# Designs tried in a protein design chat: VHH binders against q9xw16. Part 147

Target 1, 132 residues: q9xw16
Amino acid sequence: MSGWNAYIDTMTAAAPSIKRCAIVGAADGSVWARTEADNVFKASEEELKTFVALFNDVTQVPAKGADIEGVHYVVPRTEESLIFGKKENTGFFAVKTKSAVLIAVYEGPNEVAAQVRKAVESMQTYLNNAGY
Below, E stands for the ipSAE of ESMFold2; O stands for the ipSAE of OpenDDE; V2 stands for 0.75 times the mean of E and O plus 0.25 times the DockQ between their complexes.

## First folded at step 12 (VHH)

Design ga6 (framework vhh_8ghr_2; at its last look DockQ between E and O 0.63; V2 from the best seeds 0.00; counts 0 for: pae E 8.0 > 2)
Fold by ESMFold2, look of step 12:
Structure ga6 (fold): chain B 132 residues (1-132), chain A 124 residues (1-124)
Amino acid sequence: as target 1 above (132 residues)
Amino acid sequence: EVQLVESGGGLVQPGGSLRLSCAASGFTFSSRYAIGWVRRAPGKGEELVARISGSGGYTSYADSVKGRFTISADISKNTAYLQMNSLRVEDTAVYYCARGPPPIWEGSDYFDYWGQGTLVTVSS
């Protein structure tokens, strides 16, 4: 299937441990695409507006944590364009492009997390190079 | 309401030039979308002629127009353009402006909104 949904499919295929993911506008948290059906990404646009604003100063995020889908994550690591959140056996990676934030929620140990990070960073690079 | 309005079509001689415009309303010409120019000519189906990302960082062209046509965008005017040079009789078609997300690979294009079309006739 073409369109922004194809990017969701590409990320979930690259890292099968991704349980839910979304592509949202970096300025306002509007949902461009997300996993649907039984694996629906359930964050509200108001929650996503708050979430993408974390990229305005990622250095503040470890002290506060982050909320996605009504779940609070501790944030042990950030980089200029990346937020990593963790709760028990689940986590997320979020990366920012010029125009979007890619969010992937996964389950599993550190070995799985590396695959998820690689999938979202590969897409980040592609979108940045394509002008997004 | 999302709208795309093409303008700039007309009659032109072979070898001539024409510039098409696509004014967008109901959405901001932005990094979320790509804009494409699609043409329909008698006896042919649709052909995606040119495509640009809303941020302007990625362009592509059909082989039939490479080196002759240039797509561009002016974000401040919410408008995309197709500069058509060295026009040929086979470029005669109705040209449509269309919007969609960027393709993930060649041939995966999907457009969700289309303009009404503008006729370009190339005739000696």
Scores: ipSAE 0.012, ipTM 0.327, lowest interface PAE 8.0, mean pLDDT 85
Fold by OpenDDE, look of step 12:
Structure ga6 (fold): chain B 132 residues (1-132), chain A 124 residues (1-124)
Amino acid sequence: as target 1 above (132 residues)
Amino acid sequence: EVQLVESGGGLVQPGGSLRLSCAASGFTFSSRYAIGWVRRAPGKGEELVARISGSGGYTSYADSVKGRFTISADISKNTAYLQMNSLRVEDTAVYYCARGPPPIWEGSDYFDYWGQGTLVTVSS
């Protein structure tokens, strides 16, 4: 559908523990690309609008947690352009670029989290350098 | 329906200038998209000559046109432009306007919509 799907494929290939992934607009949470077929990213645009707004003040997020796809995650800490959450053997990494938010939901032991983070941060860096 | 319509092509002498326009409809210029100018010369393959982000914050050029061509966008008009100066005979081609995402590190772009193209002929 969209050329942005290529970036989804790149992130999922880089971290096999990623189950679902999406690229959304940082301003409004609109979906630019997402995983489909057997691993559909199911967050609504309304939910995503709320989610991307968390980046306006990340310092408050650990106290509240974050919701993705109707699932509530504990957020241990945040960075200026990074929000990550955990729930049992699942979690997510969300990074903000100039114009977008990249979201990756993963499943597996704690050891896989590092690879997921690396995948989304690598894409973040690439897109930022490209002015996006 | 997404549509891109090029205009401004024509015949020009070497050293001359020409300005191409790309009027877009069915979508709004934003950071979600990039606009590119791709040319196809007779007997040659496609060449991406210039690209601009939908917000206008990023531009890139092929080495063959750097210093001579300038890509720009008027967001209020949903129109992209290609100012071509110091034109050469080898710039002769059909010029297409295309929409796509930012380039990927694999070195290729995935443009999803193209215009019908406008012919630029540089000849003495």
Scores: ipSAE 0.141, ipTM 0.553, lowest interface PAE 2.2, mean pLDDT 91
ESMFold2 (binder alone), look of step 12: mean pLDDT 80; pTM 0.818

Design ga7 (framework vhh_8ghr_2; at its last look DockQ between E and O 0.76; V2 from the best seeds 0.00; counts 0 for: pae E 3.2 > 2)
Fold by ESMFold2, look of step 12:
Formats: C-alpha cells, structure tokens, sequence
Structure ga7 (fold): chain B 132 residues (1-132), chain A 124 residues (1-124)
C-alpha cells in the first residue's frame, strides 16, 4: 500500500507473533519502515547503526549478544545473513538482504520462533531477488 | 522536497531513438528505492514501462517495450535514464519518472513521488 510499510504488513501477516518489526538500511541503520502506533519499534538511529554493523562479522555476535530497543539479547546462534536473539519468552530474528536488515521481535514458544524466521527469510529472499 | 525532473522528450521518426533523463533531488538513489518510468497516451491508461532498483541491480520492463528500451541509473549524478530505441508511433505518450519500491509481493506497484512528465511524439 505505502512504501516499505507494505513489506512490514506482509511479514506481520505471515507471522502474527511478531510484536514489532522494522526494515532498516544495512549501511547505516536508517529506518525505512517499522511497526508504529501502539506497537512502535523504538530503536534509536545510533542503536540501529550499531546493530546492523553486527552483520560485518556475525561470528563475533554470540560472544557479545545484541541490543535492540534498549533490550539486551543473548544470541545463541548466527548464520551468514541471520542473527537470532533471545531474552526470556521473547526474541528476535534479523536477516540481511543486499541492502537492508529486516528485524522482527516476537513473543512466544519455539514454534512461533520458527514461524517468525520463515516470515523474515521469505521476505529476505523476495527482496534479494528484486535487487534489494 | 523530493523532486523528480524529466527531460529529453521530443519529436522523433519511427525507428528513431531518444534518451530520457530523470534528475532526482531531496533524496539519494539507493537500494531503498526504485525508479520507474510510467507513460500515458491519449485514450489509454497509465503503463509502467520500466523500473530499476536504485542501486541498478534489478530491472524490469513492460512486454510492449522489451528489447527496445533500457532503463539505467547513475548514482553519482542521482539520475535515471530511459534509452528508447526502435521507437514506434504507439510509443507516443507523456513519460513520467516516479520514485517507488520493490514490486509488492502481490505483484502491484507503488510510487510515492512523480515528475512533471516529458512528451515523446513518434511521427513520420
């Protein structure tokens, strides 16, 4: 419907357990779109710049964890273009495309985590194939 | 503040060529955006002719112009181009440059800023 917000809507529809979500520039962490209103994704520009830089070497991330929205997450694992973070009954998946990082923050048990991962990876593939 | 300014339209004979330019200001070309060329001819609706990702990594074309038109971008000049070869009388239209995004997952397109248009007339 509007700019990058349509892609936020697509991901949240595919995985309703996503509570907050953002698409940010991989180079600088600038916000291209995010969930808003009562579920605003509240990370600062400075925090997002630090966060997207984690993809410069994902192998270092499990040792130090990751911060999003002022919350520190343990990072149990990473893959070439994916960071998975956990904090109690919440977590995030972040994936990098050619130009962006997709971030989805969710709540719930293991099966919703798999659903969230599938939603963000599907969008990652779509955007990569479209040159983004 | 976002502006798109087309140039390069004019009168050309069938079989001829034109190069349209779209100079952007108020934003920088990047992978965040796409640039599209949309045309409108008398008695016809709007047709998305070509689209390029802002980094130049993906292009797409309407079937009516494939093989004849080429879209490109010069990031350093913040300008997109439409090279129009083998022009036909049915290519006569006002051509608009527009800022957009990747194709939506359901296959539709969205453009949020449009230029003023430049007229291309193809006539003997």
Amino acid sequence: as target 1 above (132 residues)
Amino acid sequence: EVQLVESGGGLVQPGGSLRLSCAASGFTFSSRYAIGWVRRAPGKGEELVARISGSGGYTSYADSVKGRFTISADISKNTAYLQMNSLRVEDTAVYYCARGYPPLPEGSDYFDYWGQGTLVTVSS
Scores: ipSAE 0.307, ipTM 0.638, lowest interface PAE 3.2, mean pLDDT 88
Fold by OpenDDE, look of step 12:
Structure ga7 (fold): chain B 132 residues (1-132), chain A 124 residues (1-124)
Amino acid sequence: as target 1 above (132 residues)
Amino acid sequence: EVQLVESGGGLVQPGGSLRLSCAASGFTFSSRYAIGWVRRAPGKGEELVARISGSGGYTSYADSVKGRFTISADISKNTAYLQMNSLRVEDTAVYYCARGYPPLPEGSDYFDYWGQGTLVTVSS
């Protein structure tokens, strides 16, 4: 059974500009699923532990940015359960559910960002409704 | 190695109560997983009767058992339970404990590990 990997596949299918994706525990940053093979999501669990902790106070994140896979992203703004960053023609969207954080790293022009956001927020809504 | 071991099954009269236990090993209860009780009655297919998130924060029940069955988990013991009250003859089945994941939009849970099951017989 694919388990959480099925949700990775769903998000990547919904937004082809997503290059790497992961689902991690909101409490500790443990990896539940990630893209692999040619598009391995490479963030360490230590880095992810720091990353998910950003959701404890998202108001501070724009001032310091966010790091994923050793890459520093500028964070223009945040929402209560949403952190997004930009670096040149790349970026990420991270959304928090009741129990998890969904992270999608994308590559492309600014126009593709909307599709990526929609994909991760759609999954966020689904998981929240399912109690996760 | 992941293992689930059910216990508590037996023979009871209609209207009686029974409490099943599912002792899990090889993994730790957390929100990453769900624990489900699935039953198989003679000559019938499988039915998911109850599900609980690994953290215990979410529970769901089949309509056939709502109000009668209660699923719970003791995280400190890595054990899930199914309290069955007001038992009926149609509740007779082998009850399996299974480790699962949140359901996909197509509407089904996915389970990757199962116990060997425990028989519950409700008869006068």
Scores: ipSAE 0.215, ipTM 0.600, lowest interface PAE 1.7, mean pLDDT 91
ESMFold2 (binder alone), look of step 12: mean pLDDT 80; pTM 0.814

Design ga8 (framework vhh_8ghr_2; at its last look DockQ between E and O 0.08; V2 from the best seeds 0.00; counts 0 for: pae E 3.1 > 2, placed apart)
Fold by OpenDDE, look of step 12:
Structure ga8 (fold): chain B 132 residues (1-132), chain A 124 residues (1-124)
Amino acid sequence: as target 1 above (132 residues)
Amino acid sequence: EVQLVESGGGLVQPGGSLRLSCAASGFTFSSRYAIGWVRRAPGKGEELVARIKGSGGYTSYADSVKGRFTISADISKNTAYLQMNSLRVEDTAVYYCARGYPPIPEGSDYFDYWGQGTLVTVSS
């Protein structure tokens, strides 16, 4: 357990609809922390490497979608440091900090998405201010 | 069962002082948890005014209360406190004690358990 696990706990506590969550290196997709036990974040290293690279040019992501944990998500739109996807009653939010990418996979109606986004963006702001 | 119970609220004049208490049960103060004080003023949203690590480590304050409010924790009593000095009319709000996980980012969203709240009214 690293200190990064505390951030995972913080985000999952803030948004109960988050099923799985991870903090990975923005440069290479290396896993710094992730949900474990019954809710293991299962994205492979290769997949995460590809995923974090999407932030190099987010404008192309809506046309391609994004894959997380072997699941393909439709990406309606992107922002400079934000990628979000949807699949039925599931989705994900991914935000980029100076050195990390925060990924939260959630399940529930569309109404829960706002809470998930807020959780990861708040953490994004915190980490950015902390220099990460 | 996790429970947080606030006390100490009341009516005070501007410039006065008040000390709020938050008695926690169902969990033990430690570095695993953080305690926050969140207030909700009439017609306004929630504001995280202060937070402290359960072990008594770091403290942080909103700019609006910095220099006037002090958050503390007594591990032996499993109780957190908010000392409020130099109270202003704009400090009028319901004050909630809440449990979170450190580090706690800005905002009131990172708490899983809340108390019932205690009303603080600052008025001439």
Scores: ipSAE 0.323, ipTM 0.691, lowest interface PAE 1.2, mean pLDDT 93
Fold by ESMFold2, look of step 12:
Structure ga8 (fold): chain B 132 residues (1-132), chain A 124 residues (1-124)
Amino acid sequence: as target 1 above (132 residues)
Amino acid sequence: EVQLVESGGGLVQPGGSLRLSCAASGFTFSSRYAIGWVRRAPGKGEELVARIKGSGGYTSYADSVKGRFTISADISKNTAYLQMNSLRVEDTAVYYCARGYPPIPEGSDYFDYWGQGTLVTVSS
């Protein structure tokens, strides 16, 4: 498997607590790659278009939260290129690169959240350095 | 269906110039893809000569061509170009245009669609 799917595999291998993951075009919300099969990332392109637009002003996101896969998350923190969402025992990290948004949905205790963040930020750094 | 069509190859003397074109159909150039020029010289394997992000910018070149070749993209024409200056006999090869992606760390470049190639011969 090649292309953008290889990056999905890299992130899920780095943080096994990631249950679903996607790489989405930052400009239009189009899905470039996602987890498939029993772990299908289910967000529609319309929902993803709305989701990636949150990065246009991340300071507004904590007040209203974020929706992905039809699930509403509380967003306790954002950074210029990172959104963290939480709901019960599940959460997500999303990071923006020059061209894409990387989204990782995970389950588990707070210890796994750090691992997930590290996995997506490592890929963010790699893609930014490559111009993507 | 994705197609890439090269043009602009031919016979040129050492020191001369050629401009290769790669017209794409079945997809649009965008930040999702990279476009590369790969050459295959007689008796040699493939060499990635140049790569550009499909939306333009972010170029890279093989050491063998740095300072002599320039890759570019015109999104409005869905076309990539390779300007080849100061040509040498060792630049003789079939040049292929290909659609690619950013490589995995420590991985090789990956290209999923290839043109049929255009021959460049550099000879006196």
Scores: ipSAE 0.323, ipTM 0.693, lowest interface PAE 3.1, mean pLDDT 89
ESMFold2 (binder alone), look of step 12: mean pLDDT 79; pTM 0.813

Design ga9 (framework vhh_8ghr_2; at its last look DockQ between E and O 0.57; V2 from the best seeds 0.00; counts 0 for: pae E 6.1 > 2)
Fold by ESMFold2, look of step 12:
Structure ga9 (fold): chain B 132 residues (1-132), chain A 124 residues (1-124)
Amino acid sequence: as target 1 above (132 residues)
Amino acid sequence: EVQLVESGGGLVQPGGSLRLSCAASGFTFSSRYAIGWVRRAPGKGEELVARIYGSGGYTSYADSVKGRFTISADISKNTAYLQMNSLRVEDTAVYYCARGYPPIPEGSDYFDYWGQGTLVTVSS
């Protein structure tokens, strides 16, 4: 695949525990690319606009949690450019680059979460270095 | 229909300057896309000389042109520019404007739409 879809493939290959992921515009939540077919990332446009706005002040997010794909996650911790959400045996990592937000939804134990985080942060660093 | 149209090429003496334009239609410059200037000289491969992301000020340059070339964009005209100063004979090439994306970690640059090219000749 070409364009932004190649980046979706790169992230899912780097961390197979990622079940669904997306790259969305940081300004407006518009979907640049997402997992498709049997693992469609199904967040609505309305939900994504709200979600990316959380990065305007990540300090508020742990108190209220975050919604993705109609699922409410507890947010145990944030960093300036990272939101980590948990619900039962699933979770997500979202990271912000200069232009985009990368969202990866995973399933599995906490050991898997570290690998997912590393995959999205590596891509975050790569895109930031490329000016995105 | 996405379209990119270059202009501003021509003959110039070494040490001179030219400004290339790339007028875009069928899409709006935004942070989602990059615009790159790629050149090809006879018998040489492609060289990405400069890249800009929308009007947002993110730019990069090949080492061969750094300090001499400046890429910019005018959102109101949906047009990107390449200011080329201190031109050298080795800058002679056809210059293409292309719409692109960041390269993937194990891959090369990807450009999905290209202009027709504009010839820049640097000679006495």
Scores: ipSAE 0.069, ipTM 0.455, lowest interface PAE 6.1, mean pLDDT 85
Fold by OpenDDE, look of step 12:
Structure ga9 (fold): chain B 132 residues (1-132), chain A 124 residues (1-124)
Amino acid sequence: as target 1 above (132 residues)
Amino acid sequence: EVQLVESGGGLVQPGGSLRLSCAASGFTFSSRYAIGWVRRAPGKGEELVARIYGSGGYTSYADSVKGRFTISADISKNTAYLQMNSLRVEDTAVYYCARGYPPIPEGSDYFDYWGQGTLVTVSS
């Protein structure tokens, strides 16, 4: 366990529909913290390296989608520091800070997505203000 | 195995300068971590004197050393430094290097590894 786990706990507490969550290095996809135990975030570092590289040109992501934990998600649109995907009753939000990418995978109807987004963007803002 | 090794401590006169080094091994300096210098003076508690974050060199200092001490890091050497200028008798302490993480929501850092410390004595 690392000090970054505290931020995982904060995001999961803020949005109960988050099933799995991770904080990774923006440069290389290295895992800084992830949910474990009954809700293990399963993405490999190789997969995460590919994923974080999507932020180098987010405009191309909607055309090809995004893969997390071996699951392919449709990406309706992107923002400069935001990638979100959908698959049936699941989805993910990924936000980029200066140094990190925060990934939250959620399960539930579309109505829960707003709370998940708020949780990860709040953490994004906090970390950016801290210089990360 | 994570290890931090301090060096550069010694005896100096008031007004003098000293540069401490913290050589890290078992991990690489990156945005994932913060490095801090913590000192313990005789009969006193611990004081965090300086921190540096791996994300672009964010630094912070205790009020007691602000303007006199400078924390820095050389990524290529995996080494952190504490430049201490205008030293005072009250700066006498054992100085520890510690690996930490950015502040939790409550505003406190986590430190998980510490060096053995190096003694700095400021005396006339």
Scores: ipSAE 0.570, ipTM 0.786, lowest interface PAE 0.8, mean pLDDT 93
ESMFold2 (binder alone), look of step 12: mean pLDDT 79; pTM 0.815

Design wb1 (framework vhh_gocatamig_d2; at its last fold request DockQ between E and O 0.90; V2 from the best seeds 0.83)
Fold by OpenDDE, fold request of step 13:
Structure wb1 (fold): chain B 132 residues (1-132), chain A 120 residues (1-120)
Amino acid sequence: as target 1 above (132 residues)
Amino acid sequence: EVQLVESGGGLVQPGGSLTLSCAASGFTFDDYALAWYRQAPGKKRELVAGIGSGGDTVYMDSVKGRFTISRDNAKNSVYLQMNSLRAEDTAVYYCAAPKEPPEGYGFDYWGQGTLVTVSS
């Protein structure tokens, strides 16, 4: 699991607007790595289990939104391996790999979201190519 | 082509009420969440309220209890009921919708906006 922390660092370095980030198991929401210290990713394993299950049918997510760290987000739309949400000046991006879900919570004006999406999707591509 | 047309803005006194309307076209309305943004002079555009395709809602803290977002899928319309208006609510209000896959990263389409001025 210690090796997964490097991927957290890579994503947060690529998008400074990311406040909290986590890599979790796609099957059960188990935490493989997450931001710590001043930027602790606070979602419980039960919440994450529910969240990763959203990828079983992403078409329903815009109708109900998504909850992360006890916060409710509206979900504009989804893709097969992508869920993103908005609330005030915050939002999240979640992408699914072969075996993991990458989650990034960000804060800032609307335009910062582009960099966050790029960061998580770049990691998604890397991990998929690595077999994860 | 996606079109979002706002209406209902105007001049109102503090404590007054307005209802904004947005007529949407050019995309599958029922599949997407929608939102209202606003931009005050000299400030960045901010998300005021969002509503999912199923009716779940989010609000910025400063408008909670005063503003209500709603949608009518039969009319392809989204609304913002604004009560107890304050001077700081003065802004151009925009209706917003996401781009279709694979583009976009939030609410990416905007209308022309409607001006709301709250002044004595």
Scores: ipSAE 0.923, ipTM 0.962, lowest interface PAE 0.4, mean pLDDT 96
Fold by ESMFold2, fold request of step 13:
Structure wb1 (fold): chain B 132 residues (1-132), chain A 120 residues (1-120)
Amino acid sequence: as target 1 above (132 residues)
Amino acid sequence: EVQLVESGGGLVQPGGSLTLSCAASGFTFDDYALAWYRQAPGKKRELVAGIGSGGDTVYMDSVKGRFTISRDNAKNSVYLQMNSLRAEDTAVYYCAAPKEPPEGYGFDYWGQGTLVTVSS
């Protein structure tokens, strides 16, 4: 937990608009690390298993949207290793690495969303280069 | 070149109804979600409703049950049916679409907007 928690801290420091985030296993959605204490990332085992499976065919995700923490988001479009969604004044970015899915939930306008995407994709690159 | 052209705004009494329309061009309409945003004077734009490429919908909480987003893929159009309008719904309404991959962060293209005024 302690090693993976450092990556959570790195992403939240890089993009303060991230309210909650998690690193989960790409195969099964198991939680490797998440924001805790005053901003607990709250997603069920079933929800995370369903969510990571979306990466098996990202082209189908804009048709049905995505659920995280019991919130349903519209997904404007996807890329091979990237899913992002919008609901009211909140959103998420999720990226897939070799072994993991990184999920960041944020609040704010498009200007902060760019920084969130950058933070998550920088970590994606780092973990892929490290073999994860 | 992406174009989004909104229409259907106007002055309406509280409790009334309007239908907004958006004609879209310059992208693969069928593949993407579309959205309606609104902006009241002095406030930030807020997402009112979104509709996925397959018809999945989200709504802001204050309009759920009163507003209905829909799309017609044959006409490259998205609509917002607004019922039971309130003074608080007064705003410029914008149709929105995502940028083509790999660019963008959400709904990144906007039309010029159409004004809805709810007043008696």
Scores: ipSAE 0.692, ipTM 0.878, lowest interface PAE 1.2, mean pLDDT 91
ESMFold2, look of step 12: ipSAE 0.667; ipTM 0.868
ESMFold2 (binder alone), look of step 12: mean pLDDT 79; pTM 0.791
OpenDDE, look of step 12: ipSAE 0.907; ipTM 0.953
ESMFold2, fold request of step 13: ipSAE 0.688, 0.670; ipTM 0.874, 0.868
ESMFold2 (binder alone), fold request of step 13: mean pLDDT 79, 79, 79; pTM 0.792, 0.793, 0.791
OpenDDE, fold request of step 13: ipSAE 0.921, 0.923; ipTM 0.961, 0.962

Design wb10 (framework vhh_gocatamig_d2; at its last look DockQ between E and O 0.90; V2 from the best seeds 0.00; counts 0 for: pae E 2.3 > 2)
Fold by OpenDDE, look of step 12:
Structure wb10 (fold): chain B 132 residues (1-132), chain A 120 residues (1-120)
Amino acid sequence: as target 1 above (132 residues)
Amino acid sequence: EVQLVESGGGLVQPGGSLTLSCAASGFTFDDYALAWYRQAPGKKRELVAGIGSGGDTIYKDSVKGRFTISRDNAKNSVYLQMNSLRAEDTAVYYCAAPKPPPEGYGFDYWGQGTLVTVSS
């Protein structure tokens, strides 16, 4: 799974406001890769198992919000393969591929979120085309 | 077209209270989370409070215990009760909603805002 670390680096390079990110299995929330060192993605696999299950019915997520790394986010709206949330000057984007969920937690003013979405959706497209 | 109209702002003394209201239209109100933002002079716009379609809430740390966000789906309205107001709460307050799919990256639509001035 070491090859997945390159995709973490690609996303973080594409959007400097990303503080932490992870690539996890869509079926079980198992961690394939994540940011480390000073920016460790800290969600437990148990939490991630719950998180990835949100994609089974994204229509319910705006009603309940979403939790990542023990932090609760309001979810403005969702799409079939996209969940994003906000809290103060932070937020997250999560996108689902054929076999994975990409999660990026970011920090900054509102406008930086556009770049974060672009980064994770670009990776989503790449991985889908690659069969993942 | 999405429309958000804020009201309730004004001048209050420190320790005072205000209730802001936002009337929303042009989208399926019940399906979306809503939020209140504020922008003080020379500062970035910041998320003050958010409320999910099911009523879950988030708050900026500095307003926790003082501000309460609520919604009335029957009236397509969202409210912000502000108690124990401080000088640093002075700002233009904006009601916010997401863009419908496929665009948007958070809360993307804003009203014209309502000014809250806290001063002795």
Scores: ipSAE 0.917, ipTM 0.959, lowest interface PAE 0.4, mean pLDDT 96
Fold by ESMFold2, look of step 12:
Structure wb10 (fold): chain B 132 residues (1-132), chain A 120 residues (1-120)
Amino acid sequence: as target 1 above (132 residues)
Amino acid sequence: EVQLVESGGGLVQPGGSLTLSCAASGFTFDDYALAWYRQAPGKKRELVAGIGSGGDTIYKDSVKGRFTISRDNAKNSVYLQMNSLRAEDTAVYYCAAPKPPPEGYGFDYWGQGTLVTVSS
């Protein structure tokens, strides 16, 4: 998955506040690529299967929040292909493409969150245009 | 026009209690999560508690067990019950809401805040 790892590198370079991120299959949560080494994205396959299923009806997600890497986040609101959550000074952005879900976990203020959202949405657009 | 109006702040002794209230208007209250943030002098704002549209809650670790967030959708209101207050809880407390689509990064709107001072 060397090509998919390049997409991880692109997102983390575009938004350095991303602490961990992954590209996972939208149908089953299988990991296509993720940050490794000292910043390993540690969500289990079972947790990821549950997480990607949230995109089946994003309007239900603010009621119950979301879990990633064993951390529960409040979800302020959603958009059709976008879920984002907050916990303390950390958060995540997740976007769905035709075949995948891109997940980025970050730390920092609103200015940082804006950069993270832009990075994942740019990749979402690229992958959708490429048929993924 | 989004409006968030906090109330209920004041001076209390350590170990005391306060209830903060937030009246909200100008957005679809029932569909959104709401949050309380706080900002102590010289520090950044931090999320204290959040509550989902269906009542799911999250708390900053240091307040869990002492603070309780709740909402009343009929009154478009969010509350923060603060018990066992400590000096470190001294801050301006803000009610917060997300921006409507297509913008937003978290809890992006804040009220003007209500001051909580915990001092002997």
Scores: ipSAE 0.453, ipTM 0.804, lowest interface PAE 2.3, mean pLDDT 90
ESMFold2 (binder alone), look of step 12: mean pLDDT 79; pTM 0.787

